# Ledger of designs, part 1: VH-VL binders against RecQ-mediated genome instability protein 1 (rmi1)

All scores and structures are predictions.

Target 1, 235 residues: RecQ-mediated genome instability protein 1 (rmi1), of Schizosaccharomyces pombe (q10160)
Amino acid sequence: MNQTTTLSTELTELGVRVQNRWLQSLLDYLAKKHSTGANTTPQLVMQYLVASDIRESTTSEGAAPYIVSEQHNVRIENTMLLQIVRVREIGISIVNQLEYLNDLEELKKLKGQKVIRLVHDESGDEEQNDDDGLTEAQDAVQKGSELKKMCRLILEDSNGQRFWGLERKPIKGIQLSTKLGTKLLVKNVLVRRGVLMLDPNNTTILGGSIEEWDKDYFPKRLIEELKGELSKTKA
Below, numbering starts at 1 at the first letter of every chain, in headers, positions and changes, except where a header shows other numbers; Kabat numbers aren't used for antibody chains.
F stands for the ipSAE by ESMFold2-Fast; E and O both for that by ESMFold2, at different seeds; each is averaged over both directions (binder to target, target to binder). V2 = 0.75 x the mean of E and O + 0.25 x the DockQ between their complexes.
[cut] marks letters that were taken out.
The coordinates of atoms that the task and the answers printed are left out; those that the model quotes come from them. Centres of patches stay.

## First folded at step 3 (VH-VL)

Design a1 (from r7m with heavy chain S31D; framework fv_mosunetuzumab)
Fold by ESMFold2-Fast, scan of step 3:
Structure a1 (fold): chain C 235 residues (1-235), chain A 123 residues (1-123), chain B 112 residues (1-112)
Amino acid sequence: as target 1 above (235 residues)
Amino acid sequence: EVQLVQSGAEVKKPGASVKVSCKASGYTFTDYWIHWVRQAPGQGLEWIGWINPYSGDTKYNEKFKGRATLTADTSTSTAYLELSSLRSEDTAVYYCARHDFYEGYSYGLFDYWGQGTLVTVSS
Amino acid sequence: DIVMTQSPDSLAVSLGERATINCKSSQSVLYSSNNKDYLAWYQQKPGQPPKLLIYWASTRESGVPDRFSGSGSGTDFTLTISSLQAEDVAVYYCQQYYSTPTFGQGTKVEIK
């Protein structure tokens, strides 16, 4: 077997079906970057895969079937590879979400000030003890973990089809701060009115992101999007 | 078959409280939110609130905050609406309705409804 | 709150004729990220609970006859019954689910 065939087979066992053109381009890139003839592992390919756009990097074999709003109580048994386009918290009002996100932005500023002080003093190896200026910001972070009730996702497959996924039961790693372009494997999923019913038993988070989608998104761009959505309901 | 079966009609005095039940069958109770909607005689529909039976989380219409309490008992697949400090204008048919799924920041699309419970508030 | 306004309040239509009901929202119920209108139509017969007919402005619920159709986007929506039958005598409600659920005041459809 050549390297691309071996890697493709191993990636398929992990639920990912890559395009040969994409994989060969990656191998060429890695050969130049590392200046070595060492064999590439499936784990290394996965690191690049989860940072890619699956519309470019994967085949249609991992795509969803055509999903329409008329589909109700339909089960998709096959495994699909999907990427997250948007995350919304739907169990909490937009006003309360904006309060939380603005608090996180303020916490980020306070942490930046602390880091600057630590770097200036050359004592920044550990953050074991609390900082007085971070007490209220720490409360905002604690509120954030308490604000997760139910997320709705806009998901995209390798063919560019977009559809909804609803977190019917809590899935660890799905929250407002989940990076855009994060990859999911979804199998044996129930579709209700065109929406995928997600739970920990049918959803595996592979991780990753798409830098172009996620750059400066959380919390700054998310705040802007939510303010726009709130404005449209009043205009 | 999916069914929501509500408790029987109630007659109450002003200032009293009423508790209406809604027993679900034919589906996994914790997979769907339950909303409560009322309809005064000859009038339109008015949303009261929702409960997520899985978590116990609730949302209320501001008009009913402090007077309405939504609860759910997962062992019996039953949702409850308790309305306190009853007034004559609370006379209405009260419906429970199943929210198939929750979308965006919207608060309900209702695929199945209970048969309704008439609550009459009179002196 | 998004206010839903229906017109007309009542409508008398002969058997086999077309019935048209309009619904206007005070704000757009189109969600730009998924390009869907968060609008539903319900039918309520005397002594019965409302029954879901249409969701996403134009998608018919399973078991709903083909003569019922929904159209429109954003703030202006229409429910059409192409050929009215006796069993269609009811009050019809539009509902938005874009935010806290609100209903139109209802349109009563009667046989002429």
Scores: ipSAE 0.007, ipTM 0.527, lowest interface PAE 9.9, mean pLDDT 82

Design a10 (from r7m with heavy chain S106D; framework fv_mosunetuzumab)
Fold by ESMFold2-Fast, scan of step 3:
Structure a10 (fold): chain C 235 residues (1-235), chain A 123 residues (1-123), chain B 112 residues (1-112)
Amino acid sequence: as target 1 above (235 residues)
Amino acid sequence: EVQLVQSGAEVKKPGASVKVSCKASGYTFTSYWIHWVRQAPGQGLEWIGWINPYSGDTKYNEKFKGRATLTADTSTSTAYLELSSLRSEDTAVYYCARHDFYEGYDYGLFDYWGQGTLVTVSS
Amino acid sequence: DIVMTQSPDSLAVSLGERATINCKSSQSVLYSSNNKDYLAWYQQKPGQPPKLLIYWASTRESGVPDRFSGSGSGTDFTLTISSLQAEDVAVYYCQQYYSTPTFGQGTKVEIK
């Protein structure tokens, strides 16, 4: 019982303020799976939190204090917990991005076919190292990171407010392939013309995703979205 | 112990509406989504939709959109399915089921089920 | 959307023998990013609601006997009952939860 209070206090020190209702349900779930609440660590709670929707799992204390889009040259000094709704690369043309993403989709499709066929044929009876065909997927991922110039994000807080974030300096882990629903801690951030000015000094990536947003998104649905955006610029 | 208890059998005429209840106990009602699934006599299972009791958000199977309405009353820990414009083909056992919150956020993985409510639509 | 097809429709097995039920999805239910198959198996006895047996294709739900096991990945899945008991007489359903939930038509398991 007092365990929810202890965990909440420890999570607050990590910059995360969870709803008691959500934490109780997690502890109930863990108890059902033969894990006692007494053995639950803040790190284990964080594993589930980064996979959650912060609108459901966290309190408004981690939210933006104002309507961000209406602010001009204001510094938000407190720490905000935010989730990524969309990532766009604004330093590379959409045409070039589509070429890369179509190539990546084809490569992932081929890799998926090989995995399915291996499971069908081999059934796990022999030890196979995963090196066979992996270099192509690895090269595609590395090429993606090398194509990064400047990302613009749609961010969402615990109250559901959405606003822009602009990558002023490269932040490792923020790129087109970043999973939707990835959690960020943003502290002492400057707002200019309604946009959060992000850099490695004010942004910490916690990771995670929201499966409902991310599943089947990269690269297939991202390609569809970019084609739609390209069409609007030509009409 | 977790328990979902549904209302009793209903007999309705074509064109009528039916409202089935599902009373939850043994857990925090707002922490789990409630799904509705039906089973026509001698047939398989068909998903109707889900409700998040915390937010009131709902999602419906396209087949039932416009005819099914999912609601929840947090003060009584009760979920409801209302199905309108009933047809003979709506004759089925209707189940409520709890979504196992941390296993499959998008769609239903059903760890606990109600006992079912038989709805008969006769002409 | 995703169509689930089970085989066979009915299966008669002697007590203590192995029962095998197959399930095929019309498209892959494997999510590459987490390497999980969004596939579950349920047991339904006459006059009772379905009971969850297996999720993530091969993970046994708490309290389910060891004789039940799930296998497969992508589009082809199998539920195995290693030594059929009298209490296992039921209809078994596979279900995908990769998209809007859909169920197989069911496989009736009976004692021969």
Scores: ipSAE 0.035, ipTM 0.594, lowest interface PAE 8.1, mean pLDDT 84

Design a12 (from r7m with light chain T100Y; framework fv_mosunetuzumab)
Fold by ESMFold2-Fast, scan of step 3:
Formats: C-alpha cells, sequence, structure tokens
Structure a12 (fold): chain C 235 residues (1-235), chain A 123 residues (1-123), chain B 112 residues (1-112)
C-alpha cells in the first residue's frame, strides 16, 4: 500500500519492469522539483523512462533470457524491453541512402526559393518535368516521405547485451530517422543466427530516445557513418 | 535547501595525488549527476568529468583520462575527485556541480555549485 | 570539441546602463528535434563559484532578476543586462551543453 508498489504493478502491465531504487529516486525528484501535490501517474513515469537508459532504469526481468548472438532458430516467448543503438536501411544501397540524405537538406533550401518565386511570378507553369524520371530516393525526398524498405537494428537490453534485429515486415516508426535510444517491446520473437526477426505482430514501439546518443545523429553523423561503411565495402 | 560542500584547500608537491570531496544535502543524491570543473588562477572554466551516483558510471574529458578518478559514496551523499601525477599547471580551484539530467540537459547544465577547493601544486 | 568565444573580454558600463555580452560557438548548439539551444550563461563574483543565470539560451533561472536576458540561436548568442546594478560586477561565462561541456573565456563587467 505505497505509491511505488502501485506504480510498479501498473508499469509491469505495460510491459516495463522498473528498478525500485530508480523509481523511488524519480518520485523523490518529482516531489521536490514540483512543489505541488500533483499525482504521479504511470504515464508520467513512462515519459521519464523512455528518455532513460534502460540499463539504469529497468530490471533484468525485461532483458533477453540468454546470449542472443549465440542462438539459432529459437523463440523468445517472454516480453523484452529493448533500446535502439543503431538503425540501418539494408534494402536500399548506401549510395542511394546518401543521395537521399544529402538531397533532403538541398530540398529544404529549394522549397524556400520556390515559395519566394511563386509569390513574385504569377505566370505559373505547373507541368515542368514530366519527361524526367526520379530515383526512389529522389521521389521520397520530393514527396517528403521517409526512404524505407528493410531496416536492420542494433538493439540493447537492460543488461547491456547488444544484438541484431531485422525487420521481417515493415514496422511503422522504424526508419533511418528513428531516434537513438527509442524503446521497443518485443514478444514471441524468433531468433535466427543471433538475429531477432521483427514484425508488427511481435514489436511495439514505445518511443522516446537517449538525448546524448541522438543529438547530431540525423542526418550529420549518420551520413558520416554511412560514408565510412561504403568506403570499407568498396575496398 | 540544496547545498554542495567541498573539502578544504590542499597544498601538494609535483607527482603527488589529491582527493577532493563534495558532500551533497537537501536533495536525493542519486537523482542528479555530479560534474567536476576546475579554474586556474585568473583563467576560465574547464570541465573534468561527470559521475552518475545512481550507477557509478563516469565520463571524463580526454585531457584528464588516466589521471582523474571520479567516485561517489551514496551512504554519505559524497562525491570525490582524485587527481594523480600532479603538475604545477594543475593549480586551480576545483568545483563540483549538480546536473539535473531528468530534464534533458544532455552533457551538463549546472544549477548548483560547491564553494570550490583550492589545490596548489608547487615544488 | 565545441569552442566557445566571447566578446568583449572586458566591458565598463555606468550604473543603470545596458551591458551586452556576445558568445559564439564553433558549431550549432541547436538540437533540431526539440528546437532547443543548449546554451547557458553563468555569473561569477570574486571568491565565489559560478551561478547559473540563463539556460536554453533565453530561459531565466529561478530567482534571477528580470534585467538579465538571453537571446540568439544556433551559433550566435547574447546576454543582456538592461540596467546594470552594483551587484552585477562579475565575470560572465557562456557554456554549451550540447556536447561535452565547454565554456567561453569570460567577459569581465565593471562599473565605469
Amino acid sequence: as target 1 above (235 residues)
Amino acid sequence: EVQLVQSGAEVKKPGASVKVSCKASGYTFTSYWIHWVRQAPGQGLEWIGWINPYSGDTKYNEKFKGRATLTADTSTSTAYLELSSLRSEDTAVYYCARHDFYEGYSYGLFDYWGQGTLVTVSS
Amino acid sequence: DIVMTQSPDSLAVSLGERATINCKSSQSVLYSSNNKDYLAWYQQKPGQPPKLLIYWASTRESGVPDRFSGSGSGTDFTLTISSLQAEDVAVYYCQQYYSYPTFGQGTKVEIK
């Protein structure tokens, strides 16, 4: 019959098993920072949890039950809480991904110029480039859509174990721009050659990020990392 | 009220080590990170590193890696900076400072500071 | 490393007059995802530790007088003291917290 026990139970129903000392530390922080008798809800705790490092905030009960990288054709039936370390698009060449990321910045500048031109030039021709084909990357940039086919993830559990996740079917919210540290709940997942086979039925996106991991990542650091990977591949 | 109280001034010879303490009160010690920042006489502020008292995890400025060691004792709400292989250029006031990481102040925004500890290194 | 550069190094202002201090970062400290500038200003009086005045480039810390204001975004930032008081004589430092903390060299504010 205390607030910590009630919140822990409610968070467990949401698939999250927090460390008692982390939760108590957060509750003490909230009580002192907000000099109000405001109710601490599971939703408020979740806001702080998804911004946390799960290695510090959650228990081993939400971790992978064994060394995933050593497993083949095994099903993990329990629910795991994982955080995203890296996202890579493996269904599209690195060259096309770099074209997309570089063009994204150029398109932002070009859109500003087009708005100015439309304001000052009222003659307006609407059908300019019917003859020129666009690459899939160029089409995505023009439409403001994410470039996406099949993502491969580096995932981390509450024990700091890192392993691969592969998008077997498209999962909404998983793409190159997905923030580092985003939290996932994964249940009843098949492991093939150390890789978690992810799909919309076994993966729930909780959101969030780890700000220290994510700042300067998209698209600047991602472009740098992809250029480095391309250089090694072409050797 | 929130307070960070540091240990007293130290005088050391080159090659010695020094250990400075920072005792926290008025808040939950494990809910905030502690950073260490130094200031040489008449000069600017230089970041040394941070410790998360909850996990014991540390991060160091590359310039101080191998010479600085940050620790924390949660039973006494005290953080420590140990600096080894002291040189005359390590003469500075050393500050501990609190970081509210829950609000997403990334690598360190310092809302409360200790009073400072003067470390003098002279032959 | 993000390098922080302040100007001027020293500033003499009469009581009740406006003081303006500039700070430039070697790269943007704006995080586009949350639209926040990871920049703070501190005041340091002789024999005292620095005191936080401004964070998120323009948010005044609790208890700081309203004559202190911060402005700017990305790489160029300004601290303004609208009406200098005797107790404002101090060295002022800008700090970025976008990456590992770095500080400007400081601006000394004196009474003319």
Scores: ipSAE 0.387, ipTM 0.732, lowest interface PAE 3.7, mean pLDDT 86

Design a13 (from r7m with light chain T100R; framework fv_mosunetuzumab)
Fold by ESMFold2-Fast, scan of step 3:
Structure a13 (fold): chain C 235 residues (1-235), chain A 123 residues (1-123), chain B 112 residues (1-112)
Amino acid sequence: as target 1 above (235 residues)
Amino acid sequence: EVQLVQSGAEVKKPGASVKVSCKASGYTFTSYWIHWVRQAPGQGLEWIGWINPYSGDTKYNEKFKGRATLTADTSTSTAYLELSSLRSEDTAVYYCARHDFYEGYSYGLFDYWGQGTLVTVSS
Amino acid sequence: DIVMTQSPDSLAVSLGERATINCKSSQSVLYSSNNKDYLAWYQQKPGQPPKLLIYWASTRESGVPDRFSGSGSGTDFTLTISSLQAEDVAVYYCQQYYSRPTFGQGTKVEIK
């Protein structure tokens, strides 16, 4: 119990407020897996926390206030711990995104050869006709660059409240391939009509994922979701 | 010590419902998911679903969706499986099993099992 | 659902000899981000619940004798029992936990 209290205090200083039951379970697990009692550090706890579901691992103290679309230009001063439920690229058409993702999935089927072949393909004598035939998405895939203009996120807090976040300025580490369940600390953020206005100054990426959400998601299930969204808008 | 203790054997008629309990002890009940797995006589293992006792969130095998209901009572550290519209094919030993918290952010690695509850469905 | 297929259905081995059980998954159970295979092996004796032997394809559960070993990756896995003992007579199941859990049909290990 004393060890749990000390770790909880130290984690709070890092912006994370853990559930005591979750932390006790982690300590029990670590003792079970190690031959001798391990000295558990806040950094080790953070490694497990970023792989957790914050609805289970953290308290409501790091949660967002109630966020609704009726809220105009409200600032949330406090630090929130959030996890990414979905990433969408809103600056690029769904059709172009699907072309990129389908090309990427096909490339991933190749093993042991694709990286070397792509490096050789980038040598300076590619044919003019090949360049003319490429879509913007295919060109990006071949150059190893992900399509990125402006991401919109579905974010979730420790209470399970979901709301939108918009990438107002590019944030390194936020893109279509960002793992589901990735943890963010968001501080002093402007909310416009229920949407968090994210930028590098108010957003810190802690990393991690939720395996259950992320396994087999990118790009296969993302392709399926985008096809579904496209078909609904066509109606 | 960690223990999962299940309710006793039941005999039901086709079309009835059965509710099996699984009482946990020796650990923090809300920190581990509970899965339900059944085994028909002389057959293999079949996963039914899991419950997160902390949130009440559940996930079901499609085969059992609409017939199985998983619940948990944190005040008594007891998980429940209710199976409705029973058929003779539901005759099986039903097991509860603990999802190892840190081995299992995936669907389930089962480190501790209940002793099993035989449910017999006969006319 | 990921389909798990074991072979053989039954196996008779003399005491002290090696027993080998195979398990195939219909799709890979390797998670590329952590490079782990979500594959477990269980032992079940008559009238008892299954007992976890091996997880992450090759890691022995605490208290499991070292004669039990797991190997393989992706879609092809093997459980090996070196020097079979009388108490090892049981049905053995492989299980994937990459997605919704599914089990192989079981392999019955008997003494010749």
Scores: ipSAE 0.292, ipTM 0.686, lowest interface PAE 3.9, mean pLDDT 85

Design a14 (from r7m with heavy chain W33Y; framework fv_mosunetuzumab)
Fold by ESMFold2-Fast, scan of step 3:
Structure a14 (fold): chain C 235 residues (1-235), chain A 123 residues (1-123), chain B 112 residues (1-112)
Amino acid sequence: as target 1 above (235 residues)
Amino acid sequence: EVQLVQSGAEVKKPGASVKVSCKASGYTFTSYYIHWVRQAPGQGLEWIGWINPYSGDTKYNEKFKGRATLTADTSTSTAYLELSSLRSEDTAVYYCARHDFYEGYSYGLFDYWGQGTLVTVSS
Amino acid sequence: DIVMTQSPDSLAVSLGERATINCKSSQSVLYSSNNKDYLAWYQQKPGQPPKLLIYWASTRESGVPDRFSGSGSGTDFTLTISSLQAEDVAVYYCQQYYSTPTFGQGTKVEIK
């Protein structure tokens, strides 16, 4: 069996159906750029896939059916591969979210300076929670967890269709800091008024991101987006 | 062998439009972004924008928004830059260059370049 | 826009000797999520397009001689040619690809 066929079969077992042209180009790229034209594993392909735009890397077989707001109590039984376009916390006021995010931005700047200095000095072991900075770092982490109640997502499929997803129950790894372009497998999901009702039983987080969407997004660009949304609400 | 072959030199009058082509060969055309970069005589390099030939999505340098249009024809593996409302300051060599999808999707790292197309804008 | 500033504007180096070119970005081009510096170096000879030499600040492009090396992180970067050859006479440009691509003004390298 050739390598492309074997890899495609193994990826399909993981719920991912890649375009043959994308896979062939990736294999050529890996052989050239990494000077290792040896055996490429499904794990390595998956690493690149979760960093890809699924509109370009995957087939329509993993796409959602046409979803509209008129659809209520419709179940989609098949497994869909989706990427996260946006995350919003709808269980907490935008004002409280902005207060947290502005504080987080300031704290990250301070911590980033410490990390850069530590890297420059070649000292330390990259452990968080250093003695001197422990309390503030811990408080920032705790505040992040405390601000999560219910996330609403904008999701996108391999055909570029966008639709809403709502956390019916908390899903570990879904929060405001979740990277844009993160990949999800969603199976046996209920649709209410065009919104996918997500929970830990029907949603698997594959991870990843789309660099163009995510770079400099959290928390800087998210803050600006929320300020815009708050302004519209008050108008 | 990867090649990007551009169309020949153009001479245009102020206010006209120019359309430069970039024909790709030796690789899967839809798996790489095509960027456009110009270089005025004796000056540095200036990024104009990119096109994703697979989706048709484009991104432009704000300086060129409204004047530059990037397109691609996948049947001929050819990318195009059209620049309108030409001024004498647009006199430059225009390059196409490719960028792969796999190491940073957002902005240009240019592993192969076209030979360049000189566009001269004079009255 | 991120402004890229190179130094010097030009330098003359004897054959076989070291050439050093510096590049400074107006803001960091290090992406903390992947710990990569979005910085490249190009060589441009008269009448030719630029040619990629180095990417990710220090990774040498396939086919580029090992006398070319890149170093630095964040805002300060260096291209080094350890033993200048006649064919290395060119203008060298640094480029950031962290955001909308911008280039340094170029450094002309010539033989002394």
Scores: ipSAE 0.453, ipTM 0.726, lowest interface PAE 3.0, mean pLDDT 85

Design a16 (from r7m with heavy chain D100E; framework fv_mosunetuzumab)
Fold by ESMFold2-Fast, scan of step 3:
Structure a16 (fold): chain C 235 residues (1-235), chain A 123 residues (1-123), chain B 112 residues (1-112)
Amino acid sequence: as target 1 above (235 residues)
Amino acid sequence: EVQLVQSGAEVKKPGASVKVSCKASGYTFTSYWIHWVRQAPGQGLEWIGWINPYSGDTKYNEKFKGRATLTADTSTSTAYLELSSLRSEDTAVYYCARHEFYEGYSYGLFDYWGQGTLVTVSS
Amino acid sequence: DIVMTQSPDSLAVSLGERATINCKSSQSVLYSSNNKDYLAWYQQKPGQPPKLLIYWASTRESGVPDRFSGSGSGTDFTLTISSLQAEDVAVYYCQQYYSTPTFGQGTKVEIK
């Protein structure tokens, strides 16, 4: 029995329709690495798939059935496989987001330099106890928590069509630090004014990334993008 | 077996253009990106750019933008590098090389190379 | 661009002895999310294209003899040939693939 046919059938049951050319080249690659067909599982194929570009690895059957931006109040009942191009936080001002991200970048640089720059006074001096209010960004950094209220995504399908997705209810795993190229299965989703209305019931996060998109993106390049967006709103 | 076979040596005058081919066999041509790298006589390796044969997307080293053009013909499994406005400094062996994706996408890890094409630019 | 610097430029080693080649990058080629170093080593013999020996800093390419090993992380990397054989006479290049590909200047290995 043809191994590519068996694996394709099993992957389809997981919501993923792979291109035969991509699957065959993966199997050839695994054989070269002394991995036999008997040891290749759908789970192993999925590990490589979620790291792939779905425009190259999957068929158009998992794509949006029409131009999403032109639709209003329609439901896409079929399951789509999508990848995340960008994540934006729309429930928090860009200024507060930049404060959070700049603090994260400074912490990463400080750790990388191995320089002792922070001296905390542990004395019981009451006047050193700063009771000034913290911004939401400062509070998140201090607690080691992600800054999150409501995300808007740029999503891409297997045909390269890009469109917006809006988080209507919190979806675990969707935040500013979510890796670019992360794969989503979206089913029975409402489209309103060209935007997919996402929630935990219609969205499953498969994970993964597209490394070329994600490398050096968070937080450095995201900061640069947000500064550009902020500057456009001021002039 | 995987094989990349390049066209033969070329001799060009300054200001001319050259087009080098790279014919792939032994694998699915559209599943791997093709890079171009050159090596001047007695010098090191210099990256020129890559092409995705499936989409036609390309990326170029800034040094070669405007002079290098990368194309691919999927019907013949052949990639091409065209370099215009040739100078004596362009004298080099030009290699095509295959980029694999499965160990994590990156700018270029070259698992297989063509045999090289010597391009000589002399007046 | 990430600059790759190799040392030494040339190395003469007796048959059966250890050869060690160093490579330094101007910035880290370690990607923290997957904990991989985007560094490769190539062997080039006269008149031939480069041949991939090592990738991910320490993983041997299929078919490469076990006398070849790679080590290091971040910015400092080493290629070791534990017992030099006559067929190992070549120029060796390190390459980063963290960003736009760049190569070291090469290290020529010769028999003493």
Scores: ipSAE 0.139, ipTM 0.656, lowest interface PAE 6.0, mean pLDDT 85

Design a17 (from r7m with heavy chain G104A; framework fv_mosunetuzumab)
Fold by ESMFold2-Fast, scan of step 3:
Structure a17 (fold): chain C 235 residues (1-235), chain A 123 residues (1-123), chain B 112 residues (1-112)
Amino acid sequence: as target 1 above (235 residues)
Amino acid sequence: EVQLVQSGAEVKKPGASVKVSCKASGYTFTSYWIHWVRQAPGQGLEWIGWINPYSGDTKYNEKFKGRATLTADTSTSTAYLELSSLRSEDTAVYYCARHDFYEAYSYGLFDYWGQGTLVTVSS
Amino acid sequence: DIVMTQSPDSLAVSLGERATINCKSSQSVLYSSNNKDYLAWYQQKPGQPPKLLIYWASTRESGVPDRFSGSGSGTDFTLTISSLQAEDVAVYYCQQYYSTPTFGQGTKVEIK
């Protein structure tokens, strides 16, 4: 009948079920900023949604239908909208991960300007300097491209339930540097011993982040968390 | 018109508790977080915490954790701050303020403020 | 916690003259991923609550006169009132919202 109903229907086709209160407030905000609700597209709404906390912006219809951690060998056939709370690489030792992340942090501090001599022209990229002048930081970055084996995620649904997801097969876009609060759609997923079995066929990455979760997280906060986990493992 | 209207001034003895209200109007109450900030006489502003009226979730400044309690009643569009074990140092004007997520999705950017409630703690 | 320090504590400026207020944070409030400074300025008149003037260090809030401008990045920020008017007599506060909110101690602006 009105524009919010049309937008809600179109967003549902994209796998997202927004709260009416959240959508109304967004449309009011956009109108105040010289944007009209009549010209608001589902794509524009999605830009704001992927930056939101789905516990506030979406309905329970996209949530897990039961307590996931208590389930064994069941299939969740419906599409869930989930946000990433944490990413861990379980196929590579914490020690090796820390070496890579410490090297990335050093590179970040220097922004590559003082430790890397760029070759030839300014259209150039670091990858064209294949061997000569390779710095320790540059070598670490190249090693990092190989630090992708098997990720385990802490996922959160619209009701705030948190549970584990395991990367059964590599999913492009899921790695240690994946932003916290990234949204993903999970459909027809198998739950084994309380863990979602994720693969490219049942997982779609929508992107986004939650600013408060992600700010200053990678790689500094991740390094701190991994050091803590390493200490507990050795203790 | 967006308004946050707070309860009247309070005078309390040390060790007592005080409960300040903040009634919201002119917008959807559950769509915005409410923060509480205080200002002691002649001093600056100090953040106490926030509440999400939709979920009931709260976050507190560590300095006030265990003494401050934030609640909200969605049926009356009213947020509350209760501060217990009052000391003379708690004498201040207490403000509620609205957090605008669409401009800043962060710890707090305050677009609208209540008029303030003076709480005086004296023996 | 991030400590915000303003200077000067008080400032007396003649009508029509420029007023400049400085704010320094103990840590950077610039988020490199979005290149935004999480810094706001508020105006507080006697007996009134604070009013938002500037956010993202330099973006003017709707309805705020053009004479108010914000500048700076990282740890050092400035609020400028280009041509002080009588109604601008107030205390001005900077605030970071990079983490749990903290405010500067305030700068009182008076007419000479």
Scores: ipSAE 0.224, ipTM 0.660, lowest interface PAE 5.3, mean pLDDT 85

